# Miniprotein binders against b5y8h6: the designs that were tried, part 7

Target 1, 289 residues: b5y8h6
Amino acid sequence: MQKVIVVTGLSGAGKSTVSKALEDLGYVVVDNVPVDLLHNLLELYEAKNQEQLVAVVVDSRSLRHQGEVSKFVADLKDLKNRMPLDVIFLEASTDTLLSRFNLTRHLHPLVHATGSRIALIEAIEREKELMSELRDVSDVVLDTTGMKERDLVYQVENFIGKDRGPEFYLISFSYQRGLPTNADMIYDARVFQNPYYVDELRTLTGLDDSVAEYVRADHNYGRFLDLWVELAERSYNEHIKMGKPYLVIGVGCTGGQHRSVLVVRDLSDQLTKNGHKVITWHRELGSVN

## First folded at step 5 (miniprotein)

Design s02
Fold by ESMFold2-Fast, scan of step 5:
Structure s02 (fold): chain B 289 residues (1-289), chain A 80 residues (1-80)
Amino acid sequence: as target 1 above (289 residues)
Amino acid sequence: SPEDLRKLLEQARELVEKAIEAEKAGDYLYALFKYLYAIWELRQALELETDPERKEKIRKEIREYLRKALELEEELEEQK
């Protein structure tokens, strides 16, 4: 069986958005699973198709008492010993949850009718206390306060791993035409010897092997490339912890034609060899690879 | 394979739909990177496609989305 995802958390914290994101990633999502049936459900899916990606949603609609939460926590620990399983817990500030319930007109599981601000606040606070033990044993806790739906989808794509979108966007650019908007980091390739001063190379690009040979012959090239790969990977690891699924790196030189293009090409090659999914955009050349 | 080609084209169309939706919502940054991702999928599809007319259709889509990427970058600069 592939890794099972258990989605839980507070009502209104975004479980429906997470469910749709998982469905888009190929998961079968079973909503509002009775705790007593969880083992049987997972065994059934494993028997039918071991390659099937499965996610289940369990929350306060099925977990109404502290004893039920404690029992479910014990069941999750037992299941983890038998199969790959990760728990995602969604939460948000009380004010955020209030706003979402008001906007969508959905009923909170712990109240008969929404629209009473006081009753809804009390229900939210009661649910937070009830779900605390489950939060403590979750593999990922996502605070969706202030998040757009897209931000939450990004977090889910990042957590799933294998089906992630690109991890790096590398943009070669010309300083003469300005910095790429929204790059997280800029590497300055003007530190390397300039092919523009070599007549045969002047009209070529960093995609041409003769330009590549010339620039790579710079005694600084290999060391800078190694350092930039390491910095990119370390920076990406920190981005992941911040819930950002990709890192955007701009690489510039005077014309955006020779040195920056080669550096992006070589960074992409090395990051790809290291197991990363990389998209490159040579802005001044009008190409994506 | 034909199945791989169909999957790439389907993924690219999904990415473009997400980019258009993001653009309408004013999220030009998300739209930009979804267009770049769609172009990347289309480049893979172009290598697998054998029909000249369908290849040219893919190349036209790539050119259109590259233009969109540049337009979105201009919009993002103006929002600064």
Scores: ipSAE 0.503, ipTM 0.850, lowest interface PAE 2.1, mean pLDDT 84

Design s03
Fold by ESMFold2-Fast, scan of step 5:
Structure s03 (fold): chain B 289 residues (1-289), chain A 80 residues (1-80)
Amino acid sequence: as target 1 above (289 residues)
Amino acid sequence: SPEDLRKLLEQARELVEKAIEAEKAGDYLMALFRYLYAIWELRQALELETDPERKEKIRKEIREYLRKALELEEELEEQK
């Protein structure tokens, strides 16, 4: 079985947005799964198609008492021993949830009657207490306070993407040796000032701090790097939608030793900080990181 | 952890097996990226490994796969 995703959390914290994002990523999403039927449901999907991506949503609509939450936690621990499974817990501040319920006009699962601000706040706080044990055993907790739908979708895509292998292959290369035939995109690092003309830097590489300081001092460097990171991320998102699981970016300079190596290094650092899995290949140096 | 190390080594071996299969099928592009991914997993394993002899075995595998990656890149250029 492929890794199963369990979506849970607080009412109003964004599970519908997460469910839609998972469906867009190829998951079959089963909403409001009774805790007693979870094992049976997953066994059925495994028997039919082991390649099928499955997500299940379980929340306070079916987990109304502490005993039900404790049973679900025990079931999740048992399932993790049998199959790859990650639990996503969604939460938000009480004020955010209150605002969202007022905006959407939906009933909170723990409140029958509407209209009372105090009753709704009490229901939210009770749900937080009820779900605490499940939050503690979750693989990721996403606080959606202040998040736009787009931000939440991005966080879910990044979390799922970690299990799909590397997202970016960054290749530094020499234009003198020729273009990488496998690159989806080429960034030309020859636009930056050339360390080759500085005697003490000539024999060094983009991995050396002195070369890095020289090239980064170029007035264009920071802005180009920011734009290239943004372009890489946007291009990768389109590749995923088209069924291509990674993006290959070649970065070239004359020798493949100074500027291209540094740019690949800095792009890798920034993409990794942004949550992406990155493999770098310095073709002219013979190193992979 | 020892369990993390084991998983990295097993994943790397599976990737190499898949790279060999891709190469035999003439899919040199897929083979190249599978080797690069395997090298990346092996480098993570090398950071967790504490035994000097096992570290050297991992380094030798990395060097071998780097050479194969370069050969595949050259083969891809010739197929153009």
Scores: ipSAE 0.218, ipTM 0.723, lowest interface PAE 4.6, mean pLDDT 83

Design s04
Fold by ESMFold2-Fast, scan of step 5:
Structure s04 (fold): chain B 289 residues (1-289), chain A 80 residues (1-80)
Amino acid sequence: as target 1 above (289 residues)
Amino acid sequence: SPEDLRKLLEQARELVEKAIEAEKAGDYLWALFKYLYAIWELRQALELETDPERKEKIRKEIREYLRKALELEEELEEQK
């Protein structure tokens, strides 16, 4: 049997997003599995097709009190001795869950009265307490606080062992055309000497060696590049801790043609040499590398 | 290698499908990054492809997705 994925966690923490991601990866996802039927279900799939990727969702819709959670934990321990199985636990801050429930108007499984903010908070805290034992035995705990749906999908793909997506997106741009939308950081390359004022370089781009030589000759270039590489890596490490597995950096100059293009090129080269997967987009040139 | 080429083209296709679905859902940022990733994989495929006609087909796809990326960037700017 291939590795079975058990998806569990707090209501509103993103289990639906994880289920869809697993389906996209070829899993058959069985939602709201009764705890007492889990072993029988997995035996059935093993007997029918050992190559079938299976994921099951078990949460507070089926785990209503501490005794059921404890039984499920014991069942998971027994199953792990028989087959490869990983448990993914999804959680989020109380404020995040409260916001998500208010936005979608879904009823929380543990709420006894609808429309009360206090009752919803109490249900969230009760669920956290109820699910604590299961969280402790989970193989991966994903805190989806502040995560976009895409960030969670990427975390699931990484956990399953699918090829990692890029860690850095570097965008060269023209200040005249405007800042790239949702860049995490902006580096201003207008601080370097401008090739536009050299007749032979004016119509060339930062991809041309003669432009690169001119801009790199600026006494500030090497130091700024070193500092920007270090800042990019340190910022990326913090973003990973926040559940965002990539960093978007925009590098701008007046025309988006000379200085910003070279800086993106050199920054990409250094980050790649440091072991990172980097995608560059020269927005004004229409090229991706 | 031919196996690597096939894999890159298949991965690019899957990324484009994800980009289209993200765009339909109104997640233009997710769509933009999936298109950029697909273009990156197509660029790798272009280096491995030896047939001139298939190379031109890959170049055409890259141009189409680059245009799409610019359109998505414009739409994201309008949302501000």
Scores: ipSAE 0.382, ipTM 0.812, lowest interface PAE 3.1, mean pLDDT 84

Design s05
Fold by ESMFold2-Fast, scan of step 5:
Structure s05 (fold): chain B 289 residues (1-289), chain A 80 residues (1-80)
Amino acid sequence: as target 1 above (289 residues)
Amino acid sequence: SPEDLRKLLEQARELVEKAIEAEKAGDYLLALFYYLYAIWELRQALELETDPERKEKIRKEIREYLRKALELEEELEEQK
C-alpha cells in the first residue's frame, strides 16, 4: 500500500482545505470515518487498487470522549506497524477558531444548536483537551493561526512531497538535436537574448555566471520564469490526479548549451524552493543534477 | 548521519532494480527516470560519505548509471 494520510485536528482549523488539497494531489479522501471501520476501509482500497492514494478524516464528530480517542490512538499505532501511514493534526488559537466560526455562521460539533459565544469558547477548549492525546502521536502538527487558505495548501503539498520521489524531471535540449521523447510540456527558451552572438560567451554554458547574467538581463526573463514555474506546478497537480507521479518538462534553445541550461537551472532552483523534488538533465552537456 | 547514508544507498539500489525491470519491459522513459533518480540519491550519499574508498565506489556507480541513462536516451530518440 502507498502511504495513507490521516487528517485530524480541531474543528475550524482547516481540515476541509487540507482535504481539498489532498484531492487535488490525487488522493481519495473519505470524510468522517468511523474508527471501527478504518481497518476494513483501508483493506478494501488495498484489494481494489494497491496504488490508490487514500486519505481519511477522523475528528471530534466521531471521537466524542476520551475512551474513543485512546482507542483511535491505539489503532493508529497498530496500523503504522502494518503499513506506511502519516497523521496530520490541524490546530489554531482559540481566538482564531472563534473568529472563523463567527465568520462562517457554522456551529461547532460540540456545541448545542442554540449555543452562545461562551458555549462556543468552552466547546473549543474542551475539544483541545479531548484531542491532546491524538495530537501527541501525530507525525505533523500544523498551526493554521494567521494562515490564508493558500498557505495551508502549500504546507500540505510540502509535507506530502517529502515522502514522494522526484516530482519534476527537467530536460535542457537543443532543437537541432530534436525534442525529448515523451516530454509532457515544452518551454521554448529561444525567446531570450542569445549569448551565442557574444564572442566571450559563445563557448561557455548556462552553468557559467557570465552567461547567466547576460540571459537574465533580458527584460522578459523574470516574467517568463515566474509564469513557467506557476504553469509547471498547476500542470503537475493535474498530472497527479491522473495517477502520474511526475511531470517531464523539456526546455529548448538552438544549441542546448546556454539559454535552455540556465532556464532549467533557475526553474529547478525555484521549484525546489517551493518544496518540490526536481531532477535535471542537461542533454547536450551530458550531465544530471 | 550514518542512518541517512544507509537509507540513500538502499533506495538507490531499489531504484536501479526498478530501472532494470522497466528497461526489460521496454519502458525506456521509465527506466531513464529511475536511473536518474538513483544518481540523485547517490550524489546525496556522496556528500554524507566520509570514507575515501567508499566515496570512489559511489562515484563509479554514478558514472555507470549515467552511461546507461545516455544509452536509454538514444533508444528513446530512435523510437520517435
Scores: ipSAE 0.000, ipTM 0.208, lowest interface PAE 19.1, mean pLDDT 80

Design s06
Fold by ESMFold2-Fast, scan of step 5:
Structure s06 (fold): chain B 289 residues (1-289), chain A 80 residues (1-80)
Amino acid sequence: as target 1 above (289 residues)
Amino acid sequence: SPEDLRKLLEQARELVEKAIEAEKAGDYLTALFLYLYAIWELRQALELETDPERKEKIRKEIREYLRKALELEEELEEQK
């Protein structure tokens, strides 16, 4: 049996995002596993296929009182002696969880368990207290307050030790040489002032400091760059939800030598500073970075 | 649908063949792009497949190509 992943945590803390990320990494994810059947389920998968990556989700839908939590903690300790197993606990601030439940209108498990007598905010606080013992024995605790889905996916991939590779592929190109056929998005850098009409800059490229200084001096440059970074990140988040592990962005200008090269360079720098893995290709210069 | 599933699996196979050729030619960026496209096609196929054993075969292919993609990413980092 390869390492088993147990996903647990607070209702609304992102277990669905984690489950999808694990599926994308080749795991079979079994949701809402009854605590009493956990050993039997894992033995069944081991007997059927020892190479199978398995993740199980166990949360307050099955852990409704302290006795069940304590039994599950004991079962996890026992299982760790028999097979490689890691526990991921997801949590978030009460305000975040309350907001998420209000947006999705999902019923909180503890409100359901208590016959709907407890208000949602009280149910969240009670769940935090109930799950504290399990949190204490977890191998990693992820606070998803303020996290975007991609941030959570990266944390999970890093913890598991599996990585998808680069997230953004940026291609600088010339409109005269045609559009990149595999680009998901195209940014048009012709909106910026053109170094081609400055004699000293004409034969240089966007990799040269003098060209960079000239183009960045355009009053629109900083605002467009910030908007393009935001658009790239938001578009990437939607691609991840659709199962596509990367986003390809083409940046074009007339010659593919000055403005598009600089924009790709600066976009790459900002996305990298934001924690993303980026590969750049300057098509008209024949260079990869 | 069975037709959509067949088409996705065929496209993924073609992408992998091209990725292997690009890798042998030393074009690691193209190879990386092609492996990632193959993975994306295979993930779409995984959503359409209903047989547990065939789903697992697709997952095994995805894991293999993800490993190849990581290797190519490392090679590209060294070329910087």
Scores: ipSAE 0.000, ipTM 0.131, lowest interface PAE 17.6, mean pLDDT 78

Design s07
Fold by ESMFold2-Fast, scan of step 5:
Structure s07 (fold): chain B 289 residues (1-289), chain A 80 residues (1-80)
Amino acid sequence: as target 1 above (289 residues)
Amino acid sequence: SPEDLRKLLEEARELVEKAIEAEKAGDYLTALFMYLYAIWELRQALELETDPERKEKIRKEIREYLRKALELEEELEEQK
């Protein structure tokens, strides 16, 4: 079975937006799943088509008291032992939820009195307390305070893509052909000694061992490489927090053939050894790896 | 700017065309990279677009190409 997504969280926090985003990504989304039927539903989809992307929504419409939340948490722990499963918990500030319910005129599932602002605030706070155990075991918690619908869709796409896609895209390029327009960062490899001035190396590329040996012999090479790897990893971590699933780094030199190609190779090797998934593109050589 | 938006949409289209050609040639790695690059360009375009209907069109393209990228990732994993 492909990874199952469980969508949960506070009423008004954006679960319907997330459900639509997942449907658009090819998921079958089952809304308001009764806790007692969760195992049966997932077993049914696994038996029929193991390639089917499945998301289920479980919230306070079916989790009405602490016993139901605790049972659901226990069920999720059991299911995680049987299949890959991620839990997304959506939340927002009380003021935001209050404003959304007032603006949209949606009824809060836990409201027992009609039309009262006080009753709505109490229902929101009660739901936060009720759902806290589920929040604590969630794989990701998304605070949608201040988010527009598009922002939340972007966050969901990035979360789904992160587990499957490359984390780094490294592009070697020539400054003479211009900067890659989509690079998040540019590293300038012209700081290293230039193989162009060595007759035997002039027509070779950064993929050749003799060019690699020459450029790596530069006393600055190892230190710059270490700093660039650290900067790439730190920048990637901040990108993830911003909802961007990957970081694009361009590495340039005059010709895009020697120094930039080697730097991309060595950055790729180090990032891969550090556990990252890397795609490289040597723009002036027309090759991808 | 409107000029930047048009350029991003044109570049994304060219990247998708390259992805399709790479996939036809059995070069799944290049196809994956080109789709992900196109998604990146489309996300930049989505930030610049102000029309709700055109925004939704861009979002639908991103979702379709993301599904395709994930499918290619699966195929590459199976080849290992």
Scores: ipSAE 0.000, ipTM 0.149, lowest interface PAE 17.3, mean pLDDT 79

Design s08
Fold by ESMFold2-Fast, scan of step 5:
Structure s08 (fold): chain B 289 residues (1-289), chain A 80 residues (1-80)
Amino acid sequence: as target 1 above (289 residues)
Amino acid sequence: SPEDLRKLLEQARELVEKAIEAEKAGDYLTALWKYLYAIWELRQALELETDPERKEKIRKEIREYLRKALELEEELEEQK
């Protein structure tokens, strides 16, 4: 089955880097596609090879008016009903775009007067307004502010489903047996009520439902878990921008058997539901999930 | 499916090869993460495998790589 990627966004936001990454992933990339020819182009490639991966770049070079953008949005909705199609929208801060244009000979498609900082800012802001409707219907919006080329490539590979590896390594551990040597962050699960002091739970682990029920009954559990998930995702996003493709989180408790194991399970479940690839290592139990 | 099983086993083999290369280069951190990732792929493969003899082979590999991961963690601690 043919899979189509539409690459769009603001001028200078990294569409050329994305195009090269898609080519390296086996996509046929067609730049500056006239919107009126999009259906015909995709039909042609499907006729040649039904499994052909196709990427098309459509941006303000061919979308000059709001009416053209609205028509293109309607065409995309129509195409999505007929084939798997995802839209990637690239953007960056105005300051970043200004810097990138100043570092190259490239002229902004909407600029009317060259050599003027004000004219370039106005062109960038006009493009943001023009492309807003397309941004709203995009499947992913990538803010490339502060990103290096490799960071953007990693984000694109993740979105397309090419496995670049796990995004999170979660390690449950015992403070008595030492911290994981390479954890980027440590969450302390000793803040929750301790199942060790309940005779029936003492010999069980955080993998057992009765232990899970006990620890989750702590009034702080749900809120801490929500905050830790949010912190993990925000921290991971910053690591990606720095070129590091994964985040390592250690979760500790006294024995590494009850509370830390459960927290790692519940963090893994939530991060996986949020679309992340997660590997868990229960160090004291010798289990990987 | 049989196709999914084949892919998981292939990915696990590739990860182990990369882990061995990293270990030989003295990059114990990369080796550790590659072994853990390989174990994860092998555990997924174990769920799909139906042949008892092949299941036991996978379990043996998982045990070996878990031992390797613990050794690498110890080496990394000594390097601090």
Scores: ipSAE 0.308, ipTM 0.781, lowest interface PAE 3.7, mean pLDDT 84

Design s09
Fold by ESMFold2-Fast, scan of step 5:
Structure s09 (fold): chain B 289 residues (1-289), chain A 80 residues (1-80)
Amino acid sequence: as target 1 above (289 residues)
Amino acid sequence: SPEDLRKLLEQARELVEKAIEAEKAGDYLTALYKYLYAIWELRQALELETDPERKEKIRKEIREYLRKALELEEELEEQK
């Protein structure tokens, strides 16, 4: 069986755009699948043609209370043990969803009548609460607030085309040994104060707390780190649209031992906290994490 | 869990196989990053493994692939 895709998320968050993108990639997309029939549906497609790409859409049209959501989550966990399956959850800000419903004149699944702004806002917030458990077990969560249709299509195509791989490779390196091959960006950590000139720190590395404390005490450190994290995330988003599934960032200093190592550590920590999968290579230290 | 450990080890093996194929095709760049990804998976597996002998086997694989990554980077630098 090819990997099954489950599309879910908030009403108005772009599931129709995702469905069309999947169809263009050769998927049979079954919309509004009753939860109780999911196992039977997937077994049917496997029996008929194991090469068939299948996606199913399950959302609040079929998941109207907490018990149904919890049962669906349990069913998804069980299915993942039997076959390759990824869950895509689509979301957007309340203001964005409200605007989209007003523009399209569509009925929200949790509201019988349109036109009441308060009732629609309450339905959107209720749906967010209802779907939170499913969001937590999803393989990717796409916030479509401010996204153009094209952006969403690119995100889906890149996710579908690969197993969930690393988004960032961060390489600490020595300028004396040369630049990392094919780095997309280079950050120069030589702008920070140099621990090499402090006797007690000279033989240590950026992995040591005393070196980290010294370099972080530089007045420029925090602001440069914040800007570099933002630049990395924005650059990654553009690269994925160009078909490049990861971004390689080299961080250099003179020796590749102190400043570059710490910067890579702190960038990795922040990017990981922001939900990214990050691989670091301290080239001069011979370590990967 | 033991199931998570098994998946990490299987994924690392597949990444190494892809790295070897890329290297045979002369695509040293792809091979380099596949090896780095395999090492990352092996380090996650090392965190989950509790048996000392199996932990040591994983550490040996990590060392071998790190050496290979350095060799590939040297080769890529020479091609510039």
Scores: ipSAE 0.398, ipTM 0.829, lowest interface PAE 2.8, mean pLDDT 84

Design s10
Fold by ESMFold2-Fast, scan of step 5:
Structure s10 (fold): chain B 289 residues (1-289), chain A 80 residues (1-80)
Amino acid sequence: as target 1 above (289 residues)
Amino acid sequence: SPEDLRKLLEQARELVEKAIEAEKAGDYLLALWRYLYAIWELRQALELETDPERKEKIRKEIREYLRKALELEEELEEQK
């Protein structure tokens, strides 16, 4: 049997994001599994297809009081003796959960009829106490406070242990030496002012600060960079849905030495800050970062 | 740290072995990406290594794999 993943944690902590990430990794995700049916459900999947990746979501929608949590903990310990199984517990700060519930207009599972912010805070704190025993036996605890969805997806992928490898390959190139092989997208950096026509910059590269300063001074630079980062991320998300685990972007200019090199550097910096694993290849300079 | 350095070197060698496997199987695209990933790991290792002789060995490996990457790109272009 392949390792089973149990997703649990606090309401609003990102279980839906984790479920989607697991689905994208080939898991069948069964949401809101009743505690009493967990053994039977997993035995059914084992009998039907031993190669099937299975994840189950169990949370306070079905774990309403301490007795149910303790029973679930005991069931998990028993299951671990029979099959490979890991438990992921998701949490976040009370302030974060409050903000998320206010934005989504979802009712917290433990809120009763008061309708006040105080009642919501109390429900969150009660859920934290209720779920503490389950947190203690979890294989990984992910605090999603301040995390973007991409950060959480990356943490889940790392925990599962299937290295998806780099998500972006960025190649700076010279149009004079031809387009890079198998690039999914090409960005044309010739739209920016050309440092080749500045005597002091001519022999330098996009890795040099003086070249970077010159090119970045172009009034179009920041806006194009922002648009290209957004397009790269949107395109990557569609590739993942199609089963392609990476996106290759070529950035070209006349010589492959100044403008394309800087654009690749800045795209890599932004994508890395956004939580992506990026490899850059400056083809004409012979360097990889 | 020495532990981090050892890990990076091990990971890079594993990636190169997988790149060679992909190349032998005729999957030049996968081989190309695995060589680039190995070079990236080796560059991280190069920043942690302090011994000049071992640094030069890492630089030689990087140069060799960069040459391999260019050869694979040329092969892929010919197959179009």
Scores: ipSAE 0.259, ipTM 0.746, lowest interface PAE 4.2, mean pLDDT 83

Design s11
Fold by ESMFold2-Fast, scan of step 5:
Structure s11 (fold): chain B 289 residues (1-289), chain A 80 residues (1-80)
Amino acid sequence: as target 1 above (289 residues)
Amino acid sequence: SPEDLRKLLEQARELVEKAIEAEKAGDYLTAFFKYLYAIWELRQALELETDPERKEKIRKEIREYLRKALELEEELEEQK
């Protein structure tokens, strides 16, 4: 997990949810840190315990002027040269923030008058302008518009490097041996040209480059792969919202040796490049990748 | 690194222990995926290990857990 996290962003965007999540993960969370004390605070915790995970919250309660934001940005750049430190910026749409403040009746830090809808909207827009420079240097920007608390917690945990285990299990299988009992989704790879009809490829598998070149030469291969990657990622995101920790996708072809093996391999490669932890099972080959 | 290798081997061991516990509880689906995850960790460890004797020990464990995964998959198909 990342040793030092700076949490910042717009008022009402979910900083308290993130702070609680980090605290639950073992971080010491220091809220509303004065900008001038940031270096001293981090040095203190480092001297206290080199292995201590630390999160500091700095926002418009302390950053009320453009000069203060610019100074904080400069301090963050300097600190990053000295230690591993990541900045999380939280934001949401103006409508979302307006609704959240109206629902809770909390005072916005930049509001000039209480109870005025126009004053609140102006305060939100002023804060967005003020915090723009800090947003630009942040390591991740999380738009919490439409997010439930659990979704935000999940995004933060993934960003800080919490190992949740594999996100995808991809299973290649033969339709002749039947559907895998445990798959959430099935992709049918029989839509691609069949290497079984090429004598020199017949005894090979989807792990062999010559089979891969043949199947990938199919006009439809690239587009189907792109769509399946997108579908897998979107389906996984919904799966997580339901409390399910991983998504199982079966990819089938007639023999479970050529097309399905290659598709699983290529899906795994692309999902891994997109930052996902993927485990593959080639049922007919008895192989894990 | 040596620390990464040690971590992978320890994680694989814990996953196998959890797989055995799941299997004893009759949760063959959880056991199956825990074995796949353990094998995946061991394959990562095999790439980091440089000692031939320790590499062969890891390969032996991978073969054993692969056999176990195949048995569990067969059992899951019977439980439909």
Scores: ipSAE 0.511, ipTM 0.857, lowest interface PAE 2.2, mean pLDDT 85

